# Designs tried in a protein design chat: VH-VL binders against Collagen alpha-1(XVI) chain (COL16A1). Part 3

Target 1, 182 residues: Collagen alpha-1(XVI) chain (COL16A1), of Homo sapiens (Human) (q07092r50to231)
Amino acid sequence: GFNLIHRLSLMKTSAIKKIRNPKGPLILRLGAAPVTQPTRRVFPRGLPEEFALVLTLLLKKHTHQKTWYLFQVTDANGYPQISLEVNSQERSLELRAQGQDGDFVSCIFPVPQLFDLRWHKLMLSVAGRVASVHVDCSSASSQPLGPRRPMRPVGHVFLGLDAEQGKPVSFDLQQVHIYCDP

## First folded at step 1 (VH-VL)

Design B06 (from B01, 13 letters changed; framework fv_becotatug)
Fold by ESMFold2-Fast, scan of step 1:
Structure B06 (fold): chain C 182 residues (1-182), chain A 118 residues (1-118), chain B 107 residues (1-107)
Amino acid sequence: as target 1 above (182 residues)
Amino acid sequence: QVQLQESGPGLVKPSETLSLTCTVSGFTVSDNYVHWVRQAPGKGLEWLGVIYSGGDTDYNTPFTSRLTISVDTSKNQFSLKLSSVTAADTAVYYCARHYDTLYEFDYWGQGTLVTVSS
Amino acid sequence: EIVLTQSPDFQSVTPKEKVTITCRASQSIGSYIHWYQQKPDQSPKLLIKYASESFSGIPSRFSGSGSGTDFTLTINSLEAEDAATYYCQQSYSWPLTFGQGTKLEIK
């Protein structure tokens, strides 16, 4: 596994506010600048088809009014290979990935617990034909996910991107990790 | 219709502060990012810095100690201040917008020539 | 910082010729290259973004290609109005950098 804070150069980006609290972990405040890197720099062989994405995050009141990508990897044309989208009206996450021959496969996870203006640990795991979401210490929610195209090290990785305008979305982060099979 | 327009003094004395304004229309300063780029006479383009919609800034390394970019949301204006100028700072100064996450400059101002001389 | 090297520095060309301008990056930058046209005493104008995507209103004779370290801007049938200096720009990493420019003159 590895830390995406380093891979996405969040500590080197002056526009990302670093909130230092002597009694707590470092908080990164996103929204003022794009969080993106070429896929080759973040995932040299592409994102594995099986992985776990772990975030410790806080969704702000203003982010509840937007549909946006929490995490996305695009192809060379800027088209999503995989995306994890936040829908604040439905209080849900949608995982969408390129299926066989250009269609999308998707599944939706209700996560109303993320929208309480508090810190939460979110885990998305994708293995075989199943995707699962785990919030905090609660039981995991699993859904079937259709067959997907292998991920390629092209395009870009995004964290916190508005789905309509492609602009940065404001939310707070403490951790972002990805775990991949050996 | 997106427009950017630079303005400011065309002549600045060595050691003084160069101060320019970029007035924008067709978009709001709170939703967009504006960069400053300069071009010395007969030379290429050099990126100076950017201000993001939240007011945060990034500056190119040689300018970090001398450069300040700011925004006035009520006037829809961006400002650039470059302190302790020398003849090497003589250039046409442009403000330019980027709209998406690619950091390409989709619209540019007309540019304003600033000459640093005694 | 990432250094972009353009070739050629200068070219004198005849109308209707195909022109190729190259831009080489000192390290791999994916597709984060953008191309600008600057006519004398005018501001730069975006032509191509993300290596190959045409900006709005740009004539179809302009196209871009490449990935990694080697990028190309092609003008497939040069017109008199294309006399300008062309710049590549990378947005892969900070600071943002430009190539040194390629000047095209029409015979």
Scores: ipSAE 0.005, ipTM 0.470, lowest interface PAE 15.5, mean pLDDT 84

Design B07 (framework fv_becotatug)
Fold by ESMFold2-Fast, scan of step 1:
Structure B07 (fold): chain C 182 residues (1-182), chain A 123 residues (1-123), chain B 107 residues (1-107)
Amino acid sequence: as target 1 above (182 residues)
Amino acid sequence: QVQLQESGPGLVKPSETLSLTCTVSGGSISDYYVHWVRQAPGKGLEWLGVIYYSGSTDYNTPFTSRLTISVDTSKNQFSLKLSSVTAADTAVYYCARTPEYDYWSGYSYFDYWGQGTLVTVSS
Amino acid sequence: EIVLTQSPDFQSVTPKEKVTITCRASQSIGSYIHWYQQKPDQSPKLLIKYASESFSGIPSRFSGSGSGTDFTLTINSLEAEDAATYYCQQYDSYPLTFGQGTKLEIK
C-alpha cells in the first residue's frame, strides 16, 4: 500500500495548514492549494484495479459547492479514470469509473453520517464487480459495479477538487492510504 | 513455488457443456486473479475471462452467454464451464494467474500458466 | 477491442543473429504491453512486462522497448533454445488481447 500524505507531498506543501493538538493527532487542513501530482509519481503503474482507499477525515460545512471529488485519477486528457465524488446536498458518495465499453460505470452510497462535522474513518473497497463503503465501525454497504477499463499511469491524482470549478475544497484529514488488497 | 494445473474431459460432444477445473498451489487465493485463455490448434492465444478473489467475473464478449467461471476458495480450485460447444471450441485451454497487485512489480501480466489441457469437440 | 498486429509472422534465423519483433496497437496503450514466449508443446512464459521490464530469470539478451502504439521485442544474440512463437499482449483495456504471434525457426 501507499501513504498518500507522503506520495502527494502534503507535509511539504506550505499552503496545507498543519494543526498540532498537544493531546491529539496532527491535522492537515486542505483547501488553500490544489492537492495533485502526476499519476506516474503516485502510482507508477496506475491505480490498482482492486484496492482499498482508507481515509480519516472531517467534512466541513460546504455551502457553496454542489459536488466535489474526494479522490480522483484522470486520464491524459483530464477526464476521470476513476473518481469518488462527494454530493453534499444528497449526503452521498458516488464512485465512477471508465467502463470497458467506453462509457462510465458508477454506484452511489448514502453516507449521511459523514456530514456531522465530526471525524470519521471511511473505507472504499473495489474488488471485481463490487464496490463497498465502510464508515467507522458500521457494517459495509456494497453495490455492484460494472466492468471497468484497466487503470493507466497517466493524468493526475487529485484530493479535494471542486467538480464544477476545478478549485481546491476545504476539509480536514489525518490519514489517507491505498491498500492493494481490499 | 506456484503451480497451476488444468483437468477435465478431453472429448466433448457438440451442443454439450465443456467443464474444466484449475487447481492452484502456492499462495493465498486472495493474492491473485485467475484467467482462462485458449488456443485452437495451430492458432494464437484468445482470452476468455477472469475471476477475482471476490468471486466477480469478466468475460470476453463472444462468450458472455455461454461462459461461467467460478471459484472454490477452500480448495484453491477454479472452474470453467462453456455451454453449447461446437467444433470451433476445440482448443488447448489454459488457466493463468495475475499476481497480487504490487505497484513496484506490477500485476496484469500472466506470471504462471497451467500446462494446458486439449479439449476436442467431436461426435 | 484493441487489435495487436505483429511483424513478421515468421522468420528463419541463424544462431547469434539479432532479431527484432514488432507489435503495433490499434490505439494508444501507454506501456501496458507484455511479451510471452511459447515453445512447441509448452505453455506460454512471460519474458517482458510493461514494455521494457524483464521478468525474473529471463536472459539479458531479451529486451523490450516502445510506448503508445509501437513496441518491439529484441533478441540481441539468438540461441538455439529461442526457437519459439512470441506473443505480445495488452492490458490497457478489456477484453485482453494478444497479437497473432511471430514464429522464430532456427536454421
Scores: ipSAE 0.005, ipTM 0.454, lowest interface PAE 16.5, mean pLDDT 83

Design B08 (from B01 with heavy chain I29F D31G Y52D D98E Y99L S100G E101Y W103D; framework fv_becotatug)
Fold by ESMFold2-Fast, scan of step 1:
Structure B08 (fold): chain C 182 residues (1-182), chain A 118 residues (1-118), chain B 107 residues (1-107)
Amino acid sequence: as target 1 above (182 residues)
Amino acid sequence: QVQLQESGPGLVKPSETLSLTCTVSGGSFSGYYVHWVRQAPGKGLEWLGVIDYSGSTDYNTPFTSRLTISVDTSKNQFSLKLSSVTAADTAVYYCARELGYYDYFDYWGQGTLVTVSS
Amino acid sequence: EIVLTQSPDFQSVTPKEKVTITCRASQSIGSYIHWYQQKPDQSPKLLIKYASESFSGIPSRFSGSGSGTDFTLTINSLEAEDAATYYCQQSYSWPLTFGQGTKLEIK
């Protein structure tokens, strides 16, 4: 695996607040500036067909009324190749990706436990035709996922993007890692 | 086994559009990318842009307003059009194949010299 | 964009000598560096990919090393057929960029 905090230059972005904990991990507070990089810088070969995305995050009260992209990779024209969307009203995550035939494939994961204003570890795993979401020590929730188009290192990677206005979303982050062996 | 071959005019007038074709033969016709790279006489290599088999393109920033790359899947041909040319566009133009998403170029065409001159 | 600077620009070498060509990146690029050989009036030919992996059919006298910002192409025992210009290329970030080239002339 590799650390997306490094690849997205979060430590070098002055608008991202760094809350340093002598007894704990560094906290990054997003929302004041867009978190985006060209996909080629983050995933030189494109996001692998099979991967696990792991985040340690805290969703704030202001996100309760929004639909927004926690993670998104676009294509060269700005359309999503893959998106992990937070639906605050439904307390769910939706994974959406380009299908082999050009239509989107998607699945929805109820995750009410993420909306308690506390720190959680979230893992999204994609392997074969199954996507799974793990929250903390809870059992995995798995959903079937249709065949996908291979990911390409074009467009941009985003963390915390409002789906309606394209503005940064405020939330707190400790870790973001990606693993190619889910 | 795999071969790429560029073709097009050797002389283009300033302000006109440069048009080149790359024909790929001998290998699988899907699952790869075709890039265009140029080299001014006595100078180094400069990446211009890329297209995949589905027609998705990406261009180097200095060329976005005047470069178009397209594919004809029935002929396995990839085309480059560069508009509003000047003497600075005089170069050998190469097409090159890549399998690893903007990684490295495993096979190159022989190159075609284009001179921009009045 | 990521700038790649090669050293030397030019070297006249004797057959059987060990030759080292260096490529320096303006920022850390991991192992996303590739090396090409271009003989006069010919297209470039891939030698080494991902800093140290030999491409199929490349003579064992060619090797690559390095990571981060400093990369090296080594020709262990130079042959007459190795007279060429050598280029490094990075694939860490868009746009793809090349070094300025190192020309080897054999005496």
Scores: ipSAE 0.000, ipTM 0.457, lowest interface PAE 16.9, mean pLDDT 84

Design B09 (from B01 with heavy chain D98S Y99D S100Y E101P Y102W W103E, light chain G30D Y32N S91Y W94L L96W; framework fv_becotatug)
Fold by ESMFold2-Fast, scan of step 1:
Structure B09 (fold): chain C 182 residues (1-182), chain A 118 residues (1-118), chain B 107 residues (1-107)
Amino acid sequence: as target 1 above (182 residues)
Amino acid sequence: QVQLQESGPGLVKPSETLSLTCTVSGGSISDYYVHWVRQAPGKGLEWLGVIYYSGSTDYNTPFTSRLTISVDTSKNQFSLKLSSVTAADTAVYYCARSDYPWEYFDYWGQGTLVTVSS
Amino acid sequence: EIVLTQSPDFQSVTPKEKVTITCRASQSIDSNIHWYQQKPDQSPKLLIKYASESFSGIPSRFSGSGSGTDFTLTINSLEAEDAATYYCQQYYSLPWTFGQGTKLEIK
């Protein structure tokens, strides 16, 4: 797989605060500026139909009270091709993607454990007609996911985007990786 | 600017429960971690524990059976309860905040002296 | 638990003197050590974070150095206002621990 911290130029973005972590990788504090790149630069062939997204993250209070996109790839018109949405009120993640017929397909994962102001490792796996979420070596949660349109290398990739206002959302990251064989 | 202020009774009898409150102003309690640190007269600093906004806690090992730290999000307050106190628990008690559990304490309360005496 | 041992426990110092305080950790803590100053009847104040980074507003006469197990806080030219107890603290592993403190008294 590949490291999205490099592909999204997070280490080279001055508005992203870099905080020393004595136990591991630098902490990247998002929220002061948008984290976005053209999709063709991040995923030259589009996001694969099957993939795993792995993040090490910490969610803060204002992210706990909003609905926002943790990860999103848009189409040429700015609408989501795929999004992983945080619902802070329900303490859940919603995966949403453009369906083969044009309607969205989605599935919801309860993840109350992410909302404790601690570091967590989160894995989203998408393979065939199934999506799965793993948090901190807990048992996998799997949900059926309807047929999707192939992802295209158009639009933009976002990390930490408020769903209503389109503004940056503050949260902290150590790792973001994509694997093409989940 | 963020401010922390401790409050509670200055005198506690042996075997009773010591109860303190830390009130936070100038910022939201859910955006950071709050720690309790104490200092016996003429002695050094001793970390007691930390609370996360979710209510999860980590305590220093000598205190795990006696210490409870809690949060009241509606009042922007953190509480410390230490049960079965003895004269050895006489100390100034501080609350302090950090952005992460492994970061520095950037804001401290003024401290409150608790004397354990009959 | 990680034990931090400071040296000296106490030092009587003359104004303008260069003062060195050391902190030794019982195991490697990389550079995850912070230094605090505590004046009589006051709360501790952060001086140096992550072994060598000065906290905002701290006078340039204070500096920190070291990595692994051996750390140093230096005051290049002591002022009368620097009479205080100084503590090192590690954030490498729970529980968080402090050194026993170094008390500086002006002659």
Scores: ipSAE 0.000, ipTM 0.472, lowest interface PAE 14.5, mean pLDDT 84

Design B10 (framework fv_becotatug)
Fold by ESMFold2-Fast, scan of step 1:
Structure B10 (fold): chain C 182 residues (1-182), chain A 121 residues (1-121), chain B 107 residues (1-107)
Amino acid sequence: as target 1 above (182 residues)
Amino acid sequence: QVQLQESGPGLVKPSETLSLTCTVSGYSISSYDVHWVRQAPGKGLEWLGVIYYSGSTDYNTPFTSRLTISVDTSKNQFSLKLSSVTAADTAVYYCARDIYEGSYSPYFDYWGQGTLVTVSS
Amino acid sequence: EIVLTQSPDFQSVTPKEKVTITCRASQSIGSYIHWYQQKPDQSPKLLIKYASESFSGIPSRFSGSGSGTDFTLTINSLEAEDAATYYCQQSYSWPLTFGQGTKLEIK
């Protein structure tokens, strides 16, 4: 695996507020500027077909109840290859990816525990035809995921992007990692 | 015509910093990634690192603490700095351009002529 | 890291003979292998990309084949100008790595 904080240049981005706590981990506060990098810089061969995405995050109150992308990789035309979308109204995550037939394949994970304004560790695992979400020490939730198109190192990677307006979304982050053997 | 040309001191003392420049012409540097590759005398090729068109960098593991690659877009120049050099860093240093054809899998379509750097007292 | 092993290390060949150079990867790398020619005191020059695709302007006597772990560069009829060291390179995984090289001498 590898650290996306480094690959997305979060420490070098002046618009991302770094909150230093001598008794705890560094906190990155997103929302003031887009967090994006070309996919080829982050995933030189594209996101692996099997992976685990691990985040330690704190979701802030979403007053407008908008949907937004926690994580997204686009294709060359700007359409999502894969996205993990937060739905604050339903208190859920939706994983969506381009299917082999060109249509999207998706699955939904109810995660009301993420919306308590506290720090949580979130793991998304994709292996074969199954996607799973694990929050903190809770049991994993698994959903079937249809056949998807191989990921390509084109387009851009985004963290915290509003689905309607394409503007940055404010949330706090301590870590984000990708593992290629979930 | 696409051209890349390395330049810098041919002799560096042990423990000092090796500093090289790659000057490019014939293409837009904001559209291509540039890699650094070295070759010790009589030996094979060794990849050192890359600077992406975005300005982000990645380095080969043995060099992460010593290597810095940067770009000056106003001068069409890339720079390589390798600190704390030893005799093992004696090599011909190349800059090389990769091409993006809709899928990122780096190969080097154009190389500079190379510059020999000798590390000796 | 992915290790690439070339064979042979050295070969002395007669003009017009067919030569094959092999590159073996320590793990499967699909078709993400590229071949370079380096003449004495010159920079490497791209010959073949993605195992089998000829780069622009490369003579038709050069061809590449293979997938997975075993790859071959073939020169169908050697010319005197083909005296050089040939390197394979993988782009499947970071860090990028090269084979140790195959040196061809004419006569």
Scores: ipSAE 0.000, ipTM 0.476, lowest interface PAE 15.0, mean pLDDT 84

Design L01 (framework fv_levilimab)
Fold by ESMFold2-Fast, scan of step 1:
Structure L01 (fold): chain C 182 residues (1-182), chain A 118 residues (1-118), chain B 111 residues (1-111)
Amino acid sequence: as target 1 above (182 residues)
Amino acid sequence: QVQLVQSGGGLVQPGGSLRLSCAASGFTVSDNYMSWVRQAPGKGLEWVSGIYSGGSTHYGDSVKGRFTISRDNAKNTVYLQLNSLRAEDTAMYYCARDYGEYSYFDYWGQGTLVTVSS
Amino acid sequence: DIQLTQSPSSVSVSVGERVTIDCKSSQSVLYSSNNYLNWYQQKPGQAPQLLIYWASTRESGVPDRFSGSGSGTDFTLTISSLQAEDAAVYYCQQYYSTPLTFGQGTKLEIK
């Protein structure tokens, strides 16, 4: 798998606060600066049709008032190839991708458990024509997802981007991994 | 082809209410952000409200608490409920496809005139 | 709120001449690699039409005489060889933060 903390240079970014606790994992606090890198640096061959995105995250109180991209990959013109959007009002995640038929394909996952101001492990998996979201050890949801255009290694990867404003969003991270060829 | 057809405008007295409708064809409103932009006679453009694909809503300062944006996915239609109308709300109201991911308004409805007068 | 100020407020130019319209933002609208600034054209009795997005990207179908430039707080729309059909009001718009805001408009008339 790919460690996105390394590939997005989070440890090398001074604006990202590193909270070290001798009895716990390293915590990265986002929001003070944009988290983005050219797609080729993060996914040299692009994301394959099948992948799993795994995050250990904590959504802060202020994120409950925003609709934002937790994860997004754009194309060379800045259009989203794929995005995972957090909707705090609906307490849900929306996965959107460019469809083969010239329209976007999407699916929505209710995830109210993420909005409790506590640490959670979130897994998004995309395999064949199905997308699934797993939260912690007890929650699983699967949705059909239409045929998508293959992702290209162009554009930029974003983590924590306000969907309408393009501003960085504040939240805490311990882990971010993508498994493309498990 | 993409089309936005508007309705629901008219003459109303101060303090009254109107509901504007924007019926979309050629795309799905729930897959896009949608916005309302108004223009007072002879004046410039003012953004008044927007709804994200996920359903969250935003408003301009002049209309907060009085206007409500909503959508009906089954009818592929976006609404703007105007309450507590003032003379200053007199304007041509446009709905627009707000492609949040593209950061622009690409398709606009024909406009609906709202006149607030006693 | 981000305030956009256009200059000039109106301009009269002959066919074939070059026109520039400036838009100044009270705050930077640059995020990462994109300037969240758009230009729209509105002809009398019509809804606005998108011309330029991300400060310099021309919308499909827009003639190449229209170009946008600038970054951060200072932006310019240029019409390199004015045509009679270009008589309209031109608006800049920021998409950086809500509330979304427009400049006051520049009226372009052909003399």
Scores: ipSAE 0.000, ipTM 0.452, lowest interface PAE 18.2, mean pLDDT 83

Design L02 (framework fv_levilimab)
Fold by ESMFold2-Fast, scan of step 1:
Structure L02 (fold): chain C 182 residues (1-182), chain A 117 residues (1-117), chain B 111 residues (1-111)
Amino acid sequence: as target 1 above (182 residues)
Amino acid sequence: QVQLVQSGGGLVQPGGSLRLSCAASGFTVSDNYMSWVRQAPGKGLEWVSGIYSGGSTHYGDSVKGRFTISRDNAKNTVYLQLNSLRAEDTAMYYCARETWDYYFDYWGQGTLVTVSS
Amino acid sequence: DIQLTQSPSSVSVSVGERVTIDCKSSQSVLYDNKNYLNWYQQKPGQAPQLLIYWASTRESGVPDRFSGSGSGTDFTLTISSLQAEDAAVYYCQQYYSTPLTFGQGTKLEIK
C-alpha cells in the first residue's frame, strides 16, 4: 500500500492549509487550490484493477449542496477512467469506470452517515467483480461492478473536484492510502 | 462473427496437469472479462475462474491454488492451467465471454477433462 | 455466497403445454431497479445459451414463447406452448455478487 498525501504533494502545496490537532493527526484543508498530479507520478503503471482506497475525511456543510468527485483518474483526453462521486442530494457515493465498450459501469452506495459534519473513515474496495464501501465500524455495503477497461497511466489524478465546473471542493482530510491487495 | 474455439483436455490421472485453450475471433480478449465455467457429468454449472481486461484474476474456492487462468494477447487466446487434478475435477470446461450487461453472451464448445486412475 | 434453488428439478410435459420454472435466491439480487438474474438453456451435447437477462429481457433471437418474471428473491421462467426443440436443462444465474452462482438446473423432457 502507499500514502497518497505524499504522491499528490499535499504537504508541499502552500494553498492547502495544515491545521495542527494536539490530540490527533494533522488536518489538511482542501479547496483553495486544485489537488491534481499526472497519473504516472501517482500510479506509474496505472491504478490497479483491484484496490482499496482508504480515507479519513470530514465533509463540510458547503459540500452538501454539490455533486463532486472525491477521487478521479482521467485519460489522456481528460475524460474519466474511474471516478468516486459524492452525490450530496442523494447522500450517496457513486463509483463509475469505463466499461469494455467505452460506456460506463457504475454502482451506488448510500452513505447518509458521511453527512453529519464529523470525521469518518471511508474504505472503497474493488475486488473481482464487486465493489464495497465501508464507513467506520459499520458493516460493508457491496454491489456488483461490471467488466471495465484496464486503467492506463495517462491523464491526471484528482482529489476534490466539482463535477460540473471543475473547481476545487473544500473538505478536510487526515489520511489517504491505497492498497493493491484489498 | 464472434467465435470461441476450445482445445486441450483429455484423460489424466489424479495429481496430473492439463492446459486448456480458448482461441477467440471477432473480438479482442483483452477488452473483455473472460470466464471458465465447468459442468461435472450429469451435474449443474459451476463458475471456476475469470480474468479481467486488465489481467486481474479471480478463482472459485474449490480450485484456488491449483488452477491458473492466463491469456496471450498476441494470440487472442485465454488459457486455464489445471494442476493437482482430483477425481472431482472431472467435467466439461467451457470458456465464456461476459458482457457489460452482466451475462455470458458467447460460449466455447467445451473441452472434456476426465480425471481417473 | 448466494444460493439459487430451482423447482421443479425435472418435469415431463407434452408439446403445446405451458411450463413454469421457479428460481429462489437466498438473498435479494435487486440493485438500482435491476434484477441481476439470467436464464440459460442447455440442450444435450451443447454449451449453454442465454435466453433472458435482467430477469425479464429476452435475448435477441430467442422465441417470444420464453418469458421471465419476478423480482428480488423469487423468479420464474415461463415457456408458453412448448415445442419439441425446447427439451433441455434450464439454469438461473445471479451476477449480484461473486462468486457467480447457478441454480441446480431444471430438466425439461417431452412426453
Scores: ipSAE 0.005, ipTM 0.461, lowest interface PAE 16.2, mean pLDDT 84

Design L03 (framework fv_levilimab)
Fold by ESMFold2-Fast, scan of step 1:
Structure L03 (fold): chain C 182 residues (1-182), chain A 120 residues (1-120), chain B 111 residues (1-111)
Amino acid sequence: as target 1 above (182 residues)
Amino acid sequence: QVQLVQSGGGLVQPGGSLRLSCAASGFTFSSYWMSWVRQAPGKGLEWVSGIYSGGSTHYGDSVKGRFTISRDNAKNTVYLQLNSLRAEDTAMYYCAKDLYYDSSEWFDPWGQGTLVTVSS
Amino acid sequence: DIQLTQSPSSVSVSVGERVTIDCKSSQSVLYSSNNYLNWYQQKPGQAPQLLIYWASTRESGVPDRFSGSGSGTDFTLTISSLQAEDAAVYYCQQYYSTPLTFGQGTKLEIK
């Protein structure tokens, strides 16, 4: 697996506020600058077909009226290869990926528990034709996911991107990891 | 209608302190980042400090360790505490509504400015 | 830190002429098809006023004669058909990363 805090150089980015937490891990406050790196630097062979994305995060109140990408990998033309979108109005996450035929395949996970202004551990698991979301110590919610186009090491990886304007979104992170063997 | 009204400037001796205030109205203050920008007489603009809605702060290198930005969301007010003032801190100080994300309101409006003069 | 350099430092032109002011960034301020660059106008005794954001989007109430262009590291503010009221100092600013930085300014004088 990979620690995305290191892969995306979040510790070396001066625009990201580092807040010392006496009772736990360092807190990173995003939003002041884009969090992005070329895909080839983060995932040299592209994001694996099967993976788990694990984040420890806190969603702030001012994001509750926005639709934004929590995690996204684009293709060479700037279109998403895969995205995990926060829909604050519906209190849900949408996973969307390029399908084998070029159309998008998607599934939606209701996650109202993430919108309480508290820290949560979120896991997105993609294995075969099933995607699952796991919040904190709750049981996983699973949804079918259609056949996908193989991921390519092109484009860019993003964390915290406003879907309409492409601007950084402010939220807090303690941990972000990718595991290639969920 | 968005308004920023500034106060707290004046003449002070080197080594002295001042607190600048910027009272906001006409928008949801607690949702926006706020910045301070200064301009020495006859010179250009220099960003001094910024504060996020939740209180996280950033500073320009020239003022780090001497100035402190803070906010009171209940009073819709942002403050800049100036300590260990030097002659080179003499400037007009502006507060500005600072929105890093959203449609069309960027560093607009600015307050009217507050003059800080550090006597020799 | 990102450094912005404006050229020229000052320019004197007649009413009705076209003016261009350039701003060069030490590193790219382009992200997701948006350039994190503003242009401001400051008249004597006044606070700066936002003219252009996202390098090319005109702020509401700003006359059509003002336009912004460029991408990445090289940006231009253009004033077509200059008017007497346009005499001011113009600044570019990046908001791609903190610390936020401004160009040194361009003084526009009317002959």
Scores: ipSAE 0.000, ipTM 0.446, lowest interface PAE 17.2, mean pLDDT 83

